# VHH binders against Imidazoleglycerol-phosphate dehydratase (hisB), part 10

Target 1, 187 residues: Imidazoleglycerol-phosphate dehydratase (hisB), of Pyrobaculum calidifontis (a3msg0)
Amino acid sequence: MSYRRETRETLVVVELVPGAVAQVETPIPFLTHMVETFLFYAGLGGRVYAEEKRRLDDGHHVIEDVAIALGRALDQLIGDRSAVARYGWAAVPMDDAFALAAVDLGGRPYWVVKAKLPNVAIGGYPLPMFPHWVRSLASEARATIHIYARGRDPHHKVEAAHKALGLALRAAVSPASGVQSTKGVLK
Below, E stands for the ipSAE of ESMFold2; O stands for the ipSAE of OpenDDE; V2 stands for 0.75 times the mean of E and O plus 0.25 times the DockQ between their complexes.

## First folded at step 2 (VHH)

Design s07 (framework vhh_7sr4_2)
Fold by ESMFold2-Fast, scan of step 2:
Structure s07 (fold): chain B 187 residues (1-187), chain A 124 residues (1-124)
Amino acid sequence: as target 1 above (187 residues)
Amino acid sequence: EVKLVESGGGLVQPGGSLRLSCAASGSIFSIYTMGWYRQTPGKQRDLVADITSGGSTKYGDSVKGRFTISRDNTKNTVYLQMNSLKPEDTAVYYCAVEYEITFYGSGTYSYDYWGQGTQVTVSS
C-alpha cells in the first residue's frame, strides 16, 4: 500500500510495511529523525520520501505534507477498523522528558497536544510545527490522538512524544480478538 | 517563521471610523486564533478582539459594540473595523497570533507572534 502527494511546493511518497526497516528521506533533518523514530516504535517500515520543489516558507509545507501522506498511508494500512484493537496508549521517559500518548482509531479525527514548546528550530524544524504535524496526521488517519509531554530539553520532549505515539499506534493496530468479549465497568 | 504586517493606522476625528488589516505569512494560520491588542504609553497591552479559525469572536469590554473583527483565511489576513472612535482609543495596535502551548482543536494560550504595531490617534 502506498500514498503519493504532489503539490506545487512538495512531493511526498509513503509506503508502509509492517515489520520492515524504514527508509526516511526529507529535506528537514529533525523531521527525518522524528519520522524514523515514530515508525520504528510503531513497528512500521518501508519508505518515506519528501522533497521541496520551491522554498516558499520555513519548511511548513513539507512538514505538514509528510504528516498528511503518513496519515493517508496509515488509514489505508488499518483498513477494516473493526478488525483492530482500536485503542492504544504509551508512556515514554527520555532522560528529563516524559511523554504520554493515547490513540483511538475509531474513524473520528481529533487531536490534543500539550507540550509547552519554545519558539526555536531544531535541525530545520520549527518546534511550533509539532502540534500541526499531529493535527494533520490525526486528520488523515481518521484518529483521535492525545499527546502530553513535559521536560526541560525540547529535543527530548518532542522525541519522547514520537516514541509514545509510535507505541500507542502499535497497540491500537494490533488484531482484535475473534472471541466474543463481555465488558463490564461497574457491574 | 511567522511574519505579521499591520496597516491602516492613522489620525481620525472622534466619532470617525478606521479599518486595520494584518497580513500573515504562510498557510498554517487557518487553525490559529488571531487577534488585535493595543497599548498606550505606561500601560500593559490589552485585548481588543480575537477571532478563531471558525469565526468565534471575543471583544474587550471597552470596545464591545463599536469594533468588529473578521478574517480571510484564504489571504491569511485579519481585519479590525473600528467605528465610533473615541480619544481613549488612541494607542498602538498590535496584531497577534495566539500560539497554543497546550494544543486543543479549539484552544489557544499564548501570544508568541506579534506585529510591529500601527499607531491610531483619535483627536480633533
Scores: ipSAE 0.000, ipTM 0.157, lowest interface PAE 12.3, mean pLDDT 81

Design s08 (framework vhh_7sr4_2)
Fold by ESMFold2-Fast, scan of step 2:
Structure s08 (fold): chain B 187 residues (1-187), chain A 128 residues (1-128)
Amino acid sequence: as target 1 above (187 residues)
Amino acid sequence: EVKLVESGGGLVQPGGSLRLSCAASGFTFSSYAMGWYRQTPGKQRDLVADIYSGGSTKYGDSVKGRFTISRDNTKNTVYLQMNSLKPEDTAVYYCARGSEYTVEYYGSDTYTSYFDYWGQGTQVTVSS
C-alpha cells in the first residue's frame, strides 16, 4: 500500500508492508525515531520518506504531513473494516513513564490526547505538536484514538505513547474472529 | 479515494433561491462532519455552514436565518438550501469533509472540526 503527498512545503512518500522492516527518513530526528517506533510495534514496515522543500516553520508542516500520509496509507491497508478485529489497546511502561492507547477502526475519526507536555523541542520536534500528529493520523486513518500518558521524562512519555499506539493498532488490524457483523454468523 | 462533487450553482436574481448538493464517495459518509465554505477573489475562505455526524449545525453570521444545511446519509450527500439570496452571496462555494475532535490537554477540553478534503467548488452568482 503506497501513498504520495506533495505540497509547496513538503514531499512525503509512504509504503506500508505488514511484517517488513521499516525504513524511515525525515528531516526531524525525533520524528524519525517516533515513526520507526510506532511502525515497529504496529508490526508494519516498508518506507516512510519526508523532505522539506523550504524552511518556513519549526517542522510543523513535516510533522503533520507525515501523519496525514501514514493515516492514508493505513486506511488503504485496512481496506474492508468488517475483516479486522477493529478494537485494540495497550499499556506501555518506559522507566518513569506510562502510556495507555486505545483504538477503534470503525471508520469514525476522533481523538483524545491527555498528557502533560512541556513546551520544548526534542531532536527538532516541538512536543506540543504530538497531539496534532495524533489528530492528523486519526483523521486520515478514519480511527478513534485515545492516548493517556504520564511521567517525569517527556522523551519517555512521548515514546511510550508511540509504542502503545503501535501495539493497539496491531491488535485492531488483526483478522476478525470469523464474524463479519453483529448480525452475521460465525464462519 | 475521497471524492466530493458539488452541483447546483448558477446565476440567480436577488431574492431568489438555490440548492447546492455535494455528492461524496470513498469514505463512510455518516461518520464525518460536512461543511460548506465560500470564497470571493482576493478574500479568505469563509464558513457558510457545518453539519456534524450527530446532526448539530453551525452557521456563519452572514447567512443565519437564510441558509439551511442538511445531510442524507443514505445518499452520501450534503445540501445547502440558500434563500433570500443577496449580491454579496456571490462566491465560489466549496464542499468539505471534516473530522470531529476533542483536544484534552491536562483537564481542558476544546471541541472543534478539522476539514481535510475539499471539492472543486461551484460558482454562485447573484445578479440582476
Scores: ipSAE 0.015, ipTM 0.239, lowest interface PAE 7.6, mean pLDDT 85

Design s09 (framework vhh_7sr4_2; at its last look DockQ between E and O 0.48; V2 from the best seeds 0.00; counts 0 for: pae O 2.5 > 2, unsure alone 64.4 < 65)
Fold by OpenDDE, look of step 3:
Structure s09 (fold): chain B 187 residues (1-187), chain A 123 residues (1-123)
Amino acid sequence: as target 1 above (187 residues)
Amino acid sequence: EVKLVESGGGLVQPGGSLRLSCAASGFTFSSYEMGWYRQTPGKQRDLVADISSGGSTKYGDSVKGRFTISRDNTKNTVYLQMNSLKPEDTAVYYCATYEIEYTSESGYTYDYWGQGTQVTVSS
């Protein structure tokens, strides 16, 4: 699956391949690492490329545009959701941090991020952007995403959250027989 | 446990100066933005100044040019240099640090506060 998003501010290309190795390139080192982590634990490879055509802020647009592109690519990959488990969850510890993520690929976008994070940038990534990244991803993937992260170290909390989210997504996209809905349809 | 302890307040004449200090503990000081707020009885608590972990500063309109916020990460302390003080600056001044949390499409800023220090500007 390949998706290209280009605006006046950013260019993002996403190619998702199940079972492959991910190559991620963005102008924000921590974003690159987080996307690599997310895709790795999701069992997704391929290519994620992002560049800033115009840098007018602290990386807000490139972070959200990467999330949007990933979400759209995931939505295409998942398809009509007639043959996936739909639900997935995972809990991940990382030293002092603990993260729980749950995903519903039911077609309804919704997000919850409960994590106390300071207003600081790590590797060029403003931590306040993390909930926005999740929001954009959930919206474009047409998924419900819940993330709960606790701990002392904000780096560990955010990274544990990406690991948990990846694992949750991996479970959610696992093969299943029939539409996982008592209504018989997901839309 | 996060702890913020303000000091340096007191009585000063108009046109005078004060320097407030806030000693912080219980968190990685250098990774957090720090701020000063002030409040008078019956009024809301207003932002006086903020300083990011990287040193970027923001000031309330009424104090621009007169107040300076700074930080010393080696001492886990944030300062507020208050010059050209006016009677209108009389208030309890609070030190704060911040975290964020988001739920159900809404955001919340979580503030840690000190006990406050009284600043009185009067002739």
Scores: ipSAE 0.034, ipTM 0.437, lowest interface PAE 2.5, mean pLDDT 90
Fold by ESMFold2, look of step 3:
Structure s09 (fold): chain B 187 residues (1-187), chain A 123 residues (1-123)
Amino acid sequence: as target 1 above (187 residues)
Amino acid sequence: EVKLVESGGGLVQPGGSLRLSCAASGFTFSSYEMGWYRQTPGKQRDLVADISSGGSTKYGDSVKGRFTISRDNTKNTVYLQMNSLKPEDTAVYYCATYEIEYTSESGYTYDYWGQGTQVTVSS
């Protein structure tokens, strides 16, 4: 499944292939690393390409637009959600850090990120943008995402969160029979 | 556990100098903005100086040109060099850092403080 997003500020191309290796290229090294990590643990590959047409906001637009494109590509990949497990979760330690992610693919977009992060950029990525990345992904994938992260090292906290989110999504898209709702429908 | 321990305070005559140190542990020091604040009895804590993770500095108006903040990321230590001290500089000096506590759409400052070191300037 593929998605192209071009605005005045950015170009993003996403092609998702289950079981393949991911080729990720963005102008922000830490974003590249985090997207590679997320896709690897989600069992997804293909291509994610992003470029900035002009850098006017310290990378805010490209971080958001990658999340939007990934979310839309994921929504397309999942399709009709009547044959998936719907819920997935994972807990991932990374040295001092611990992250928990939970995903509901029921179709209602929502997000919760609970974490303490310093106001710093790592590898060109302003860490305050991490909750915004999650929000945009959840909105466009039409999913409810909860993330809890703790620890001393901000790099490890955010990386563990991406690993956990990838594993949670992988579990949520696993095959299952029938609509996974006590109402018999998703909304 | 975040831990900040100040040292170097004491009694000094007007015009004198002191160097404060703050030893930090329990977090990745090089990724955090560090600051010095001071408080006189009955008043709120005031910013004295801060230094970003990248070394950029800011100073309170009353200390510009007299105080210098610095950091040594290999020793996890932030310093405050105080020159040309005045009686008005008498206060408890605190080392501090912060994080942003996120709950989805909200980002609120979560402060960490040392226990403080007394600086007294008198004659």
Scores: ipSAE 0.418, ipTM 0.755, lowest interface PAE 2.1, mean pLDDT 90
Fold by ESMFold2-Fast, scan of step 2:
Structure s09 (fold): chain B 187 residues (1-187), chain A 123 residues (1-123)
Amino acid sequence: as target 1 above (187 residues)
Amino acid sequence: EVKLVESGGGLVQPGGSLRLSCAASGFTFSSYEMGWYRQTPGKQRDLVADISSGGSTKYGDSVKGRFTISRDNTKNTVYLQMNSLKPEDTAVYYCATYEIEYTSESGYTYDYWGQGTQVTVSS
């Protein structure tokens, strides 16, 4: 599926296709990179497009709206929650940094982000917005998401976190174990 | 582990100058806000100056126009140039940085401090 969100401040369009290459375009370079990273490791592609109709803040609206649209597109893609594995986790190193992510697609929206981050912007992305991005994604995907990240380099911490979240989601959306169909294969 | 080491303190006459240095290690220095604080016995620490990762500066009212904070990201060092020193500038000067740890409800600030360097302004 697909989802379109339009407000006075932004327009966001998300089309998710499993196994495809992602085309991501946002006005914030680090947000674009992190969304590309998340989708790649999640095994998802398609299109994510965001634009600001006017710049009234430091990217707050577009960062949040991209997370909302992604979360809703994911909720649509998951569909029948009994048909997926539901749980997924991953641990990802990135030089000095280490991130752990765990996901429960059980329909309960909850989030925990535990990361020490400086009050700085990387590529137009204020790092204090990262926990808010996770919150919005978890809320709209109706998922419980836990992320823990440590390291010396804040860029590596946030990037490792997006890789871990992607891999955890990929595991969580995999098909539930079951009886082999007469017209299909088990693996 | 975050480590901050101050140097450059000492005894100076009123009207004199001193330059403090703070050598930082254990974190990606260029991405962190750095500050100088001072404390006299029996009082709380007061902000002297701070500098953002991008180089924007702020000063305490009592030091504006006399002190200058700067940073050298290639050397992982923050400086405080102190001019026109007054007896009331006598204090222990601390270098500091911080991180914010996030939870579901709020962020918690983790402060990191150096050991301090004594500045004494007297005849």
Scores: ipSAE 0.188, ipTM 0.621, lowest interface PAE 3.8, mean pLDDT 88
ESMFold2 (binder alone), look of step 3: mean pLDDT 77; pTM 0.764
ESMFold2-Fast, scan of step 5: ipSAE 0.106; ipTM 0.548

Design s10 (framework vhh_7sr4_2)
Fold by ESMFold2-Fast, scan of step 2:
Structure s10 (fold): chain B 187 residues (1-187), chain A 124 residues (1-124)
Amino acid sequence: as target 1 above (187 residues)
Amino acid sequence: EVKLVESGGGLVQPGGSLRLSCAASGFTFSDYAMGWYRQTPGKQRDLVADIYSGGSTKYGDSVKGRFTISRDNTKNTVYLQMNSLKPEDTAVYYCAKGTDYEYVDSGSYYMDVWGQGTQVTVSS
């Protein structure tokens, strides 16, 4: 499960291996930590590599391109959508913070993020980019993703959200248990 | 009360430079993103430049390489240095404060407080 995305601004390479340890390298420390967290809780490893050829913005291109490449790699990893559980969810506390994530791998790209985030950057990551990251991931993975997070510490909110999303995805990609979709068709 | 006061606008010739300032009060300035936006008559408001609390920046495509946004947290002021000005840069320029907000869908950055605007006219 490998995907490579190269533009004038960035190069991103993603290789996903179930059950392996993730090696994540990006020029944005908080993005690196959040992607590591997401993959660990998703039960996925392998490699995520991103580099900036030139910074023309606040990290917008790198953050979005990592989400795009990761989403494409996930789409390839999922493969036959009738063979997976499809739905997953998780609720994760992190001190003052609480996050709920729900995922539908039915082939419909959609996203909802409800999180009160300040317009500040943590470790080079402008927090308003988090919903954009989720949007790009959902779009390329062809998944519906809902995230709700609350708490006082914005670091804890975003980190809890990535843990919850990872766990929800882990459940959603688990093998189908013999209960089929009521529609009988997945795209 | 939260207040944003712009200054530095005016008339300038093509190729000239201008520096806009926005003095902020009534909130913890260093905790918030600040931005500059512009509007020409008959058109929607466009992003010129945003600067986050950590110092990272974002520019509108038409101003990249010519304009620079900066902030001074000790003075509670955000600046826009405008170089190589063109007639198409003529607009009312607005200073804006970002806010803590709840995302419900695909997000554009939200600005919750806007200044009164300052006119920039590039003309011979």
Scores: ipSAE 0.012, ipTM 0.195, lowest interface PAE 8.8, mean pLDDT 84

Design s11 (framework vhh_7sr4_2)
Fold by ESMFold2-Fast, scan of step 2:
Structure s11 (fold): chain B 187 residues (1-187), chain A 124 residues (1-124)
Amino acid sequence: as target 1 above (187 residues)
Amino acid sequence: EVKLVESGGGLVQPGGSLRLSCAASGFTFSYYAMGWYRQTPGKQRDLVADITSGGSTKYGDSVKGRFTISRDNTKNTVYLQMNSLKPEDTAVYYCAADWFEGYSLDYPSSFDYWGQGTQVTVSS
């Protein structure tokens, strides 16, 4: 599935292909790395392209718009929500860091991010933007997302969170195995 | 009902000392990491010190060596001993509680519970 978002500040194009290799290009190195990580662990590839037409901030617009476009592309990819497992979770260690993510693809957007992040930028990514990135993704994917992450190294903490989110999403989009349809009724 | 009640703030001269206390109720105190944060008008809250449920401590760079955080689980109280106070320490000091133990020194908004704050003014 594909989605294009263009504003006065950014252009973002997302095409998601299950099982393919992801090609990600954004003007923010750490955002590129985190989106690559998320998609790889989600079992999704294809293309994510973002550019800034004008820089009015420290990347706030492009970070948010990438999350919006990814969320919209995911919503399109998921399609019939009764056909997927719906729930997924994963716990991921990364050296000193540990992240837990849980996802509900029930069509209700909500988010909880519990991660202590310093007011610094890594590779052009202001870390306080990570909860906002999750918020935009959850809103547009129509998903409830919970992320809890701990660790000393903020790079490891955010990366573990993206790995956990990817794995949780991968589980949630897998085909439903416990739901059986009787004519007009779901178990 | 969760409550964090700060006390011990006030006006002090440069070089003086103050001890802040934060009395907690409404949750199992010993399970939570506790922290002190401060805020100057127009700025975000900055970490002063935190202490994990296990007793490990971390300090902001500007206060290291001058301030000491401690906790008393039998009294459900966390303390901040502030020595060698400087005019730059003038701020509202907030007590915070978090189930999640933080290793990041700078991001306060992830805490579960916050007190109302107590003013510390260091002036001649």
Scores: ipSAE 0.000, ipTM 0.178, lowest interface PAE 11.3, mean pLDDT 85

Design s12 (framework vhh_7sr4_2)
Fold by ESMFold2-Fast, scan of step 2:
Structure s12 (fold): chain B 187 residues (1-187), chain A 124 residues (1-124)
Amino acid sequence: as target 1 above (187 residues)
Amino acid sequence: EVKLVESGGGLVQPGGSLRLSCAASGFTFSSYWMGWYRQTPGKQRDLVADISSGGSTKYGDSVKGRFTISRDNTKNTVYLQMNSLKPEDTAVYYCARELYDSSGYFPLEYFQHWGQGTQVTVSS
C-alpha cells in the first residue's frame, strides 16, 4: 500500500503497514508529530516521507500534499469497503482540551471541522491549515470525517483531534461484523 | 538491504579537485534525499551538501561555490564535485540516505543510513 506524489514543489511517499511502527519525516516538525500521532492511534505504521523542493508559501503545499498522499494510501489499504465496519468514532481528552471524531468510510468524501484555532504557527505548522489537512485526507480517502475540538491550549486541541481521528479510523477499518438473524433479513 | 559505497577519495594538493561518488542499493533511491557529510577527529559530522529527488540542493556555508552535488537516479548514484580544495577540507566524507529533509529538524544520526566513508586529505 504505497503511494507517491511528486509535484514541482514537493515529493511525498507513503507506505502504510497495519500494526507496524510509523517512520514519519517532513520539513514541518508539528506536521511530523501530528501525522505520527494519527498513525499510532489508527494502528498503522510504515513510512511517511515528505520534502519541499522549494518553499513558496508557509508550508501550505507540503501540508496539503501529505494529507492527499495519506488519503490515497488509506483508500488503497481499505480496499473492499463492504468488508470493514465502515463507521467509527472516538472522544479524546488532553488536559484542558477535548476532541470528538467520527468517520464513515462509505466512499462519500465530506468533512466538518469545528475547532477554533488562532492564526499562529506551532513548529512551522500554521494552525488554520488543520481543517484543510482534514479536507484533503477525507477527499482522497473517500470518507466523511467530522471533528469537534475544544480547549484553551491550541497544541492540546490539535493533538487531541489527531488522536481522536486515529482511534475513529481504527474502529472504522476493523472487520465487518455479521449477525445471523438480523431483523428484516430474508433468505 | 541498504548499502552505500563511496569512492573517489584520496590525497590532493591545495587548489586541486576530487570527484566523490556513492553507489546506492537496497532501497528506492529516487524517493530519498541523498547527502554528503564530513567528519574530522573530535568534531561532529557536518553537512557538506544534500540533494532531493527533484534536484533541490543545500550546501554548507564553507563549501558553497566550491563544491557541487548531483545525482543520477538511473544509476542510483550521488556525486560530489570538489574544486579549489583547502587543507581545511581534510576529513572523512560520508554518503548518507536521509530519512528527513536537510532542514535540520532532527538529529542526523537517528534517521540516516551511512556509508563507510572515504578519506580526503588536502596537503602538500
Scores: ipSAE 0.000, ipTM 0.125, lowest interface PAE 17.3, mean pLDDT 83

Design s13 (framework vhh_7sr4_2)
Fold by ESMFold2-Fast, scan of step 2:
Structure s13 (fold): chain B 187 residues (1-187), chain A 123 residues (1-123)
Amino acid sequence: as target 1 above (187 residues)
Amino acid sequence: EVKLVESGGGLVQPGGSLRLSCAASGFTFSDYDMGWYRQTPGKQRDLVADIYSGGSTKYGDSVKGRFTISRDNTKNTVYLQMNSLKPEDTAVYYCARDYEGWYDESYGLFDYWGQGTQVTVSS
């Protein structure tokens, strides 16, 4: 599915295609890398394009607007929420870092991010923006997202979080499971 | 009980220097990471600098190269040397016992903050 978001500050275009290769282009290198990582582990490809019309801040608008557009595209892609597994989770290690993500596609937007992030920028991405990115994504995808991450290296911590979120989403969007759920018998 | 007491704040001219101190008590100081945080008018609270129990340090982008965090484990004290101060450094500075774990930085999650010390950079 596809979504286009244009404001005074940014233009963002997202087209999500399951199983395809992702082409991601944003003016913020670490944002580009993290979105590529998230999509790869989610099993999603297609195109994510973002541009700044005029820079009025440190990239805050682009980071948020990419999350909003991705969330809207995901909402469209999910479609009938009764047809998906709904719940997914993943735990991902990355050297010193560890991240746990859990997702509920039940239509209730909520977010929890528990990660100690220093006030530094990596590749033009102020790390305090990561919880805001998750919030915007969760709100527009109409999903509950929980992320817990720990580690000494903030690059590894944020990257592990994006991998975990991707894998959790991949599980949550899989088709509603087979024989037992069809029968409605749990014994 | 954990107690953190900041000192050294005050009024300083642009380009000046201040040294903040934080005296800690109620825990084994050498086992813990310590940090300085600030709340600037019109902005949310930000991490200024971390110093780990092993001695490594991390700085926020806005202060890197100008501020230096250090610790003295024999005195249970963490310091913040602030050089080349700018008007945008005006804030209340808080000392915190920092703890690696599952929790995001949030005032509501941690009760081991100092009372804060005001730093005003003005002509």
Scores: ipSAE 0.005, ipTM 0.165, lowest interface PAE 10.0, mean pLDDT 84

Design s14 (framework vhh_7sr4_2)
Fold by ESMFold2-Fast, scan of step 2:
Structure s14 (fold): chain B 187 residues (1-187), chain A 123 residues (1-123)
Amino acid sequence: as target 1 above (187 residues)
Amino acid sequence: EVKLVESGGGLVQPGGSLRLSCAASGSIFSEYAMGWYRQTPGKQRDLVADITSGGDTKYGDSVKGRFTISRDNTKNTVYLQMNSLKPEDTAVYYCAAEYYDEWGSDYSLYDYWGQGTQVTVSS
């Protein structure tokens, strides 16, 4: 399944394939790296392509639009919410940094990001955009996402957060099929 | 508290080299993650290179293979060796340090910045 988002500012194309390698291309190097990291730890591959038609905001639109397109592609990939485990979480260390992510694919969009980030850009990515990226992803994937990250190195904080989110999502999308975990069999 | 002072900037011809230094005063320097960022007029600061307290290094895509970040904990100094300089490298370069207090309040994360040093690559 693929999703295409085109506005006057950007074009984003996302095709997600479980178990495949991800090919990610965006005009923002750190965004490319973080999306690759997220998908790798989520066990998802395929293609993510983004381009900026006009240079208006030094990347703000493309960062948000990539999150929107990824969220829509995830929503389509998940399909029947009753068929997945729904909940997932992961705790990821990265040297000085630590991130905890928890995901609920219950169809209710909500987000919480607790990470102190400096007002700087890494590889063309203004770090204050990271919470907004999570918000857009959560909104379009119809998921509740909680991320808590701490550490001394902001690069490590954001990278650990993407790894944790990926692992949490991987758990949440796994099949909902235990011996005693089916709809209508609960006690 | 941490004070960061950059030095080593200046005017250089394309293809030339410069070494930037950032000295930290009165700190437990070895506990800090250190980075170099650059800013051109009208843009936000962009990561050039960083080095963790454990010695892991990362570089911006435009400088990989040309710049090297290193630290000397005995001198409380972080360095940026810049080789094969291009006109596009012209910017104000800032040193940054981040410290996390293990007692874990929201205010336990502290970001410190130097004053900046101008690097101009021009013929």
Scores: ipSAE 0.012, ipTM 0.210, lowest interface PAE 9.2, mean pLDDT 84

Design s15 (framework vhh_7sr4_2)
Fold by ESMFold2-Fast, scan of step 2:
Structure s15 (fold): chain B 187 residues (1-187), chain A 123 residues (1-123)
Amino acid sequence: as target 1 above (187 residues)
Amino acid sequence: EVKLVESGGGLVQPGGSLRLSCAASGFTFSSYAMGWYRQTPGKQRDLVADITSGGSTKYGDSVKGRFTISRDNTKNTVYLQMNSLKPEDTAVYYCARKYTVTYSGEGYSFDYWGQGTQVTVSS
């Protein structure tokens, strides 16, 4: 379950391995930390590597391209959508912050992000890019993703959102129960 | 809160040297490009030098070969070593955390500036 995306602006390589430790390298530290957080709570590891081909990037292309590559790798990892639980959700507190995430892996891409983020950057990551990151991930993973986050500290708010999304995805990718998982193997 | 504290400025003779320091806090220092700018009364701030998170440097034409920018990510500090100082180098020197983003045609700057430190080169 690997995916490689190369454009004139970036190179991104994603290899997802369930249960492994994640090795994440991007030129944007808060993006690196948030991807590490998301994968850890999703129960996924492996490798996520991103680089910029220009001296200094505005972050826009890398943030979106990492989300695109992650979404494509997730789509490949999920495979047969009838074989997974499909639905997952989680509510995560982080001090003053609270995030709720819900995921449907039904093959229909859609996204809703309500987080009321200030126009500031944390560790090279402009927070208004977070909804766009979710959009790209949802589009390429062919998933419906809803995220609601509240709080005063924007770092806690975005981090809680990534933890909640990870936990929701972990539930959604778990094996489906009943006949869909075995299709006549039983008996 | 982002905080940048400059130090090392002062009065120096022509041909002398000074080392400026900028102590940073409130953000992940190693992740940001940092720069030094200077401003003379009545003029705009001009780039003196900048350094990327990866260590690549760029210098203004008037200081290239005389000034050296460096960073110590363990100490969250960016430095400007100024050699062969000239009267024309007299200015207030500002440390800056540099960051710019573009969203499909609209630019946003998240640069943060320190308070500045005076450098005076005179006999």
Scores: ipSAE 0.000, ipTM 0.110, lowest interface PAE 18.9, mean pLDDT 83

